# Ledger of designs, part 3: VHH binders against q9y6x5

Target 1, 379 residues: q9y6x5
Amino acid sequence: LPPKLLLVSFDGFRADYLKNYEFPHLQNFIKEGVLVEHVKNVFITKTFPNHYSIVTGLYEESHGIVANSMYDAVTKKHFSDSNDKDPFWWNEAVPIWVTNQLQENRSSAAAMWPGTDVPIHDTISSYFMNYNSSVSFEERLNNITMWLNNSNPPVTFATLYWEEPDASGHKYGPEDKENMSRVLKKIDDLIGDLVQRLKMLGLWENLNVIITSDHGMTQCSQDRLINLDSCIDHSYYTLIDLSPVAAILPKINRTEVYNKLKNCSPHMNVYLKEDIPNRFYYQHNDRIQPIILVADEGWTIVLNESSQKLGDHGYDNSLPSMHPFLAAHGPAFHKGYKHSTINIVDIYPMMCHILGLKPHPNNGTFGHTKCLLVDQWCI
Key: E = the ipSAE of ESMFold2; O = the ipSAE of OpenDDE; V2 = 0.75 times the mean of E and O plus 0.25 times the DockQ between their complexes.

## First folded at step 1 (VHH)

Design a18 (framework vhh_7uia_1)
Fold by ESMFold2-Fast, scan of step 1:
Structure a18 (fold): chain B 379 residues (1-379), chain A 128 residues (1-128)
Amino acid sequence: as target 1 above (379 residues)
Amino acid sequence: QLQLVETGGGLVKPGGSLRLSCVVSGFTFDDYAMAWVRQAPGKELEWVSSISWNSGSIYYEDSVKGRFTISTDNAKNTLYLQMSSLKPEDTAVYYCAKPGYSREYYTDIPKYYGMDVWGQGTQVTVSS
């Protein structure tokens, strides 16, 4: 019987929430499994890019989902995170569910994940739900467990996605202890429901489960705004993405636009595409615009307007506030092991190993996750 | 300077239809994605639909899908929203907008708010 893996994402679950709040169900999961305290995500630290990096093992410049809003100058196509199903945007990489389905009579299932409701290289998840935020966690859990237990050919790779704590992190900000405590308690209860359901169905002992997230969250303020309209007239550029990483497509000479922006704010870095720091791995893709603006942590770029966001993400991936965690349990994983840090791109080759799949070329390093696995040596 | 002018709003009965128009001036329509957003009394801005200029990529919020149709006439720099099977819940001021940023795909955070190139809006009231 082939090994099985369920990959669970709680959007925007900042790593240090684990130290500042109580998670009895998650801590019981970790006690009999593994914990990676920090996962260093890819830049930019946004939902679509990082979710696709988890399942491809690639930096954003390599997999092509470089932001939640993108523009391709050659084809004149625009990508928005709202119901975008054009395969063009997703076809620069092969996600794990596609590779899984192309080997030995295996199926994949998705109770949502960016890309799973899109045919990628003419392949869509065997079982999936179209994205709909109104669908309860319980309905997603019922569908995914049904598919894991009752499918032929067998579902060997499955995803489960949940919007919290990201939505509340944006609304309240991560420093609102009262509201965040309530939200995180509900998430811990959902983890308890997940474990209980898997035990009841006889899946728990033979299923590998990974619980992770795509990014963290940082506190924003009306006192920390960068008004782009104070620096440059709208007639000089097309705005592709705004905050906290602005993607600028010049309508005039690129150097002239750059000169108008370069000293606009002490709380924002302005880069010509060629000058984007190498450590970001955010340069070699046509969807990355000629000028990129990167706001300092907690600063919001606006167009002569206020921002209602009390929390945000997308900032420098070296910031601990942008990091999620990873917890895992199952026959592939050690029990009671803690690891300090991995890169988010390392998750993909680890998952391929667990499923017995040959990984596509990727930016992850299998050696970084070896100590988590029972069939590997840490040396 | 950039201008957006919305027209076509009015009072209709439930199940009725309206067509909204937005004339854009001061920029080339083909250079920008365009959106319809709405605001009900006492509520936050809600994204309704978007169209990506010459690419023809079209998107709708689930609550309006199958009932509303977004379209453009690039030669006239005009954006349209054809609304059918209107419900009392559709009562709002409708704005056309050049989006400055997106919300996260999987959150309930409003997609677009506050841009100086937004129009003045057109009132749609669905009432018996």
Scores: ipSAE 0.006, ipTM 0.241, lowest interface PAE 9.7, mean pLDDT 86

Design a19 (framework vhh_7uia_1; at its last look DockQ between E and O 0.01; V2 from the best seeds 0.00; counts 0 for: pae O 15.6 > 2, unsure alone 56.1 < 65, grease 24.205 > 24.2, placed apart)
Fold by ESMFold2-Fast, scan of step 1:
Order: sequence, then structure tokens, then C-alpha cells
Structure a19 (fold): chain B 379 residues (1-379), chain A 125 residues (1-125)
Amino acid sequence: as target 1 above (379 residues)
Amino acid sequence: QLQLVETGGGLVKPGGSLRLSCVVSGFTFSKYAMAWVRQAPGKELEWVSSISTSGSYTYYEDSVKGRFTISTDNAKNTLYLQMSSLKPEDTAVYYCAAEYDWLGRYDTSYTFDPWGQGTQVTVSS
């Protein structure tokens, strides 16, 4: 039987939600599997970049999806909702579903994981769903399980994406215990449904399942705003991305723009591209702009307006509030094992090992995930 | 200076229809994603629907899905909300709102800030 893997993402699932709320179904999953309490994601801590890092094992500067809004200085292309399926944006890396299909001539299946509806290096996921937020979790799960059981060549890698708790985290903020409790209970029930469906179909005993997320969430406030229009006039720059990491393309001398911004707010760090901290691994790509602004946790950058956003992410990846978790169950994984921390880029080489694939060069370290796996010696 | 002006509200019977309009001025319309948000008497602000910067992606609150349709006319710098099968629970002040360069896919915040006075929709028998 070839090894099979289902990778599930609940967008914006902050790691410490596990300690502050009850998850009976997820805890049953963990009891017979493994838990990584914190996953250190890549900077910037946003959805497109981190979902692509999970499946490529690369920092954003290396895979090229450096933000949810981008400008490429060499080609002069602007990333937008009208061209987010242009392979140009995704071709700087090879995601695992492409590796799975090209190395082993196996099939991949996808329920809306970012990038799976794009032909990357002329290869699109064998089975996929176009992004549509109105499609239920049940319908996504039904398609994935159908493809796992009824495909030739066999589906050995499958992905499933769900938008919550990210949408509710933005709307209510992570400190709204009443609303977040309701949302997180619904997610736990979906995890219960997933396990029951896999058991009913005879998939559970032989399928490796990873449940993870791309980032966390932090509390924002209308009392914590940075108004860029108070610092600098729009005639001096083109704004490529706004908050909480602003990407600034100067229309005049870069030093002049930098000098106008550098002391504008005590709650924002201003970096020339060359001065971006090495620990971010966010410098060596044409899509990273000449000046970036990094807001402090919980601060929102605005253009002379208020913000109703009560939660946000994109902040410094050293912040625990930005960290997701990883839980896994299946024949490749130990039972009842807890691990403290891995890097999000470590997930890719681990998944390649489980599937018997040769990983493309990547920024992950296989040694960091060895203790999770039954076939590995752990130090 | 971005300005938003909402119109099209009024009194309607249950099961009726209304079309709300929001005229956008003072900035490049195509740089903003647009949304409709509402506030019912004695309740907090509720997101209703959003449309991405180029109009490629639309999103709806579950309670309005299949009854409301959001659209834009870039040539007129106008956002629309076509409302059908209206219910008493839809009674609210409706505001249009803007978010700079929001793409709509995968990182949908559903948190748009209202600008202006809004337009009152009252559904009663």
C-alpha cells in the first residue's frame, strides 16, 4: 500500500487557543497521535506566504509569494485578484503536490489550498476545487475522500483548506471569549466529522493526517493606529502593501522617503531593504520593496481612516501570538507524543519523507521533525 | 480623499426588493475592495457582503447568501447591493465601506470600516 497523506489547514488557528478552549475531538486525535505545541511560521505572517511555505519548505524570499499584495520590480507586474492565478507568481518554487505528481507519477487532490488551482511549472493538482468560500466543509471533505478512494493513479497527497478561525479572529478579535468559543467549538465539531468520515470509509487506519495552520491572531484596536498620511505625502511613493507590514516603492530619492518615515511613529520600525533583520529571511527577492514598515504587535497602519478590525496577523514571526500548532495521526506518527516547537518550513521535508519523495532544496531541517516519526531515530 | 455616498434605502414589505448604491469619489476606485455592512437597532455592526479590488471574488454573510448580490460598475465608480426576499431581520442602516488593495482570496478579514451616514432599510408589514 503506498503511503497516503491528508494535509488540513484551519486558517488563523493560534497555538494557545488549545490551552484556553476545550477541543474534545482534537484532543482525542492528539491522544493517539502527535502534537507540536508551536510552529514558528515565516515572515510575513500572512495566509498566502505561509501556506506556500508549508508545501515548499522555503522562506518567502525564496518561494516568491512575499505578501498578499506584491509588485515585481524586474517585470513591473502587480499581483492582484485579477492575476493571482498567473503562474509567474508561483513558479519560484515547486510545491509538494507537483513533486508528488512528477517524481512518482501519482495523483494529488486539493480542496482549495492556496496555489492548487494554478499550473505551477506546467503541473496542476490532478484533482482540485476552484476557490469558493461558500462551499461547505462537508462538500470539501466529500470530494477529498472520494478522490482518495476512487482515483487511478492513486491519490497519495491530498489537501483541505478551511477559512476559520481566521475570518472570525479578524471580526471579533482573539480576546472575545464568547464569540471565539462558539467559532472554535464549531471547528472542533468539523474535526470530529473528518475523523468519523475517514473511519466510515475505511481510510483512517492507513492514512496519515496532519492538522495545522498558517498563523495566529493578535488583538487590534482603534486606539492603536499609525496614520501614514501624517508622515508622508502620497506623491512621494507608491504603496504596494499596507498593514501590518507596509511595502513602500519610492517615487523620489529612497533616502528622502526613509527620512520622512523613520521617526513617524514609536510603534513602527522602518527598514531599508538591506537593513531588514536577517532573522526574518525577508530580503533577497525582487518582490520585496526598497522600504518596508513593520508595525508593533496589535498596531494597524492606515491611510487617514479608522479601523474596525479587532484582530490581525502579519506581525513579527517571533511573537507567540503569530504561531500556529501542528497535530498529526497515522501510521508514520508516534502515539501520545508532544513536541515543543518546529519551524513551518520543516513540515515540507517531513511530508516528503512520509510520501517517499525526494525533497527539492529547501530551508527546512528534517532533524527537527524526526521525533514525531516511528521510523526515525530521535536524539 | 476617499468619499462614499450611500443611497437606495426605504420602506419595503417582507418578500420585497431594494437596490442600494454607493458612489465612490476622491481616489482611484480600482485600488479599493468594497463592502456592505449594516447596523440593526440596538445591535453591533455586522458585515453583509464584500467584493475584491478587481471584482473577481464576492463574499456573503450566511443569512443573506442567495438573497443579496454585490456588484461594481468601475466606469461609474459605483458599488451596488441588490436585495431580494427581504425579511424583517434585514432592517438596518446599511453602509458601504472600503479596504485598500484587499485581494479577497484566502485572507478574507470581513472587517470593512463604514464611511458616511448610511442608508436606512426598513422591512415591515
Scores: ipSAE 0.427, ipTM 0.715, lowest interface PAE 1.9, mean pLDDT 91
Fold by OpenDDE, second read of step 2:
Structure a19 (fold): chain B 379 residues (1-379), chain A 125 residues (1-125)
Amino acid sequence: as target 1 above (379 residues)
Amino acid sequence: QLQLVETGGGLVKPGGSLRLSCVVSGFTFSKYAMAWVRQAPGKELEWVSSISTSGSYTYYEDSVKGRFTISTDNAKNTLYLQMSSLKPEDTAVYYCAAEYDWLGRYDTSYTFDPWGQGTQVTVSS
């Protein structure tokens, strides 16, 4: 039987939540599997970009999903969470579910994972749910497990996405112990439900399961605001993406806009596109706007009418607060093994290996995950 | 543009039979596995049956095995559900959908309800 893999993402699950909160079900999952304590995600540390990086092994500049909100100046197209269905945005890469599905006697399934409800390279997941935040985790889980169990050709790769604890992190801030404890308990319960359902269906022993996230969450405050209106007239630019990495499309001369912004705040770095630090791998894509603003950790870029979140993400991907974790269980993984860190793009070649897929060119390093796998040498 | 039109429902006595039809338009019918789902009052959507793209494989919920038969006519872009030995517990609104999105929405740039109007099946003495 071909290997099967379920990739689960709990959006905005900050890595150190595992240290600061209790997760009985997840800890049991980890105990019987592997844990990567910190996953260095890609810049910017946003939902769509990082989820696509997980399944492509590519940096954002390469797979083309460079933000949750994008603008293409040539086609005049906009990308957002409410407008993400155009294959134009996704076709710069080949996600793993497409690769998997194109194999003989295999199919892919997806529940709400970004991009899975879009035909990419004229291929859409054999089984999927169009994104709907109102659909319960239970329903998503039921669909995924039904497809994993009853499909022909068999579903060998499946994705499951859940919006928490990201939404709550935004609302309450990651350091709100009272509210986040409640939220994270629910997440742990959902993990319990996942495991229980897999066991009930007889999938648990043979299914490889990865539980991970796309990014963390940092604490924001009303005391840490950067008001762009204090630095530049709103008529001089279009804001394509906002805090904490604002994408600026100048309506006047770029240099003039840059000069107005460069000293706007000591807690914000302003980059011309060509000057974006190489370490971000966030330069070589036309969808990256001419100027980006990068707020320091915990600082929020606002306009006068903007609302404030108590938690946010999207910051420098070197910040621990932006890092998710990865846990995994199944026949491909060791039991009781903990690893310190990997890059988020490393997940792709690992998944390809598990599934016996030839990976597309990617930025991941298979060597970084070898210690997680029972069939590999850990040097 | 994409449409699912379910017909064939009605009121029947226990042990009766109905044949549901689903006419699909707006996409290539033969490229997708198709499914019937149902929703009883106060209950969640329940998967009933699926048929593979080629029609070679059929799947059924345990409760309907032996009683229901799913089939397709690709030339007519029509999905069928032959129901026999109907039971009161089969009472529900029946919907057809592509199997890939049997609880979701069709992939489209348009905002629409991927579910047809459904067809009411009532089994009552």
Scores: ipSAE 0.006, ipTM 0.249, lowest interface PAE 12.4, mean pLDDT 91
Fold by ESMFold2, look of step 5:
Structure a19 (fold): chain B 379 residues (1-379), chain A 125 residues (1-125)
Amino acid sequence: as target 1 above (379 residues)
Amino acid sequence: QLQLVETGGGLVKPGGSLRLSCVVSGFTFSKYAMAWVRQAPGKELEWVSSISTSGSYTYYEDSVKGRFTISTDNAKNTLYLQMSSLKPEDTAVYYCAAEYDWLGRYDTSYTFDPWGQGTQVTVSS
């Protein structure tokens, strides 16, 4: 039987939620598998970019999904809800489900992971759900398990995406213990349902399962606003993305726009594209705009004097508040092992190893994940 | 200058219809996702329906599915809620709300800002 892998994302699951809230079902999963306590994600710490980095092993500048809102300067295309399935945006990389299903006697399945409803390199996931946030976790799980059990050629790689705790983290903020406890308890119950379903269907012992996330969440406040309109007239630029990393396309001389912005707030860094810190790996793509503004943690860039957001993400990827976790269980993984940190790009070569796939060129380091795997020497 | 103004509320009998409108000024309307939210007397705010920036994705709360239709007219900078088969339980103040550049996928927080002032809908026999 070929090796099988289910990759699960709970969007916006901050790593330290594991310490600060109770997760009896997830803790049982970890006890019988592995935990990586912090996953250092890629800049910018947004949903589309980081989900694509997990499945390609690439920095955002290399895979081309550089934000949730984008403009491609060469083609003059805007990434929008009417064209986000255009392969143009996604074709700068080859995600693992494409490589997987091009192997003999293999297919891939997806329940709403970003990009799985797109024909990337003329190849769409063999089985997939079109994105619809109204579809319950139970229905997503039912489809995934049906495909894992009943497909020919067999499904060997599957993905499952869930919008929480990201949605609630934005609404309440990560420091709202009452509301976040309720939200996170429900997520733990969903993990319990997942494990129970896999056991009842006879999948649990032979399926590798990774539960991870794309980013964390930080607390925002009405006391931490950066009003962009107070520093520059919006007629001088096109706004491609706003907060916490603003993407600025100048309508006039770039240096003139930069000079108007550079002293706007001590809580915001303003970068010309060539001056973006090298550690971000966020420079070498035409979709990265000539000027970016990077707010400090917990600060919100606004066009008016208010924001109702109580939590946000997208900040510097060195911030612990931006880091998710990774847990895994299955025949490929040790039992009861905890690891401190990996890079999010390391997940891709590890998954390729588990599935017996040749990885495409990527930024991950297989050595960083070897200690999670039963078949590897841990040094 | 940034304003959302709801109209079209009123008194209607059960089974009747209303069309709510929300006129937006001071915004680049096509850059915003839009929503309807309601508050019944003495109750918390309840999300009703949302539409993505280009209108490609629409979402409805379960109790209104099949009865309400959200739409936009970019030429008029106007959001609509067509309400039919109205029930007494639909009685509330209805607000329109916006979120800058929310695409209706994967970041579905419903953390909309700004909000309108609301329009009263009363369904009674």
Scores: ipSAE 0.190, ipTM 0.632, lowest interface PAE 4.1, mean pLDDT 90
ESMFold2 (binder alone), look of step 5: mean pLDDT 74; pTM 0.753
OpenDDE, look of step 5: ipSAE 0.000; ipTM 0.229

Design a2 (framework vhh_7uia_1)
Fold by ESMFold2-Fast, scan of step 1:
Structure a2 (fold): chain B 379 residues (1-379), chain A 125 residues (1-125)
Amino acid sequence: as target 1 above (379 residues)
Amino acid sequence: QLQLVETGGGLVKPGGSLRLSCVVSGFTFSDYYMAWVRQAPGKELEWVSSISSSGSTIYYEDSVKGRFTISTDNAKNTLYLQMSSLKPEDTAVYYCARGPKYYESSGYTEAFDIWGQGTQVTVSS
């Protein structure tokens, strides 16, 4: 039987939640598996970019999903969470479900992972659900487990995406211990349901399961707003993305727009595209706009208004508040092993190794994940 | 034309009940999250409740949980907010708003793109 892998994402699960709240089901999962305490994600620390980095092993400038809102000046196309189905946006990389289907006589299955309901290089996940936020975790889990157990060619790679704790992190902020405790307990219960379902169906002992996330969350405040309207008039630019990384497309001279923005707030950095720090790996793509504004942690860029957000993400990927974790269990993984840190791009080559796939060229380093795996020599 | 029209506002006494309605026209109601947002005099916009396109996923602001109920009637293209045990602090202009098609954003009004003109709710003796 070929090796099988289920990749699960709980959106916005900040790594230090594991230390500040109780997760009895997740702790039982980790006890007989592995934990990576911090995953250093890619910049910008947003949902679509990081979910695509997990499954391609590429920085955003290389895979082309550079934000949750994008504009391509050459083609004049727009991308958003409500307009994400054009293959044009996804075709700059090859995600693992496509590799899985093309290299071997194997199927892929997907419950809502970003990009899985789009044909990429003329290949769509063998089994998938069209994105719909109203579909319950239980229904997503029922479909994934049915496909893992009842498919020919066999489903060897499956994904499952869930919107929490990101939605509640935005609403309450990560410092609201009462509300976050309630939300995180519900997630732990869903992890318990997942494990129970896999055991009931006879999948648990032979399935590799990765539980991870795309980013963390930081506390925001009405005391930490950057009013862009106090810097520059709307007539001078088109706003492609707003906060905490603003993507500015000038309607007038680029230098004039830059000069109006560069000293407007001590709590944001203003970059011409060619001056974006190399450490971000966020420069070499046409979808990255001519001027990028990066707010300091916990600061929100607004247009002459208040913000209802008490939490946000998208900030500098060096910030621990932006880091998720990774936990894994299954025949490929050691039992009871803890690892400190990996890069989010390292997940892809590790998953390719587990599945016996040849990875496409990528930015990950397989050596960073060797200590997690039973078939690898570590140190 | 894309339009959201709120009705049902008025003056009520503390402890009373009121039902707000929002009639949607010009787009497919079932494609979007729909929300109620309020603004008290001299205060910021406050999100109250959201409901998914299917009606199965519902979120409430903590101060209204157990007192307010959001619902939809897809056949009538109408969003409702049933308010009970009303308090003076619930006094506000109530707006219905169109939310995103995909990712949940129930807690931030920046995600809402079409707004009604509002209906005034006053809770006073």
Scores: ipSAE 0.000, ipTM 0.227, lowest interface PAE 14.9, mean pLDDT 88

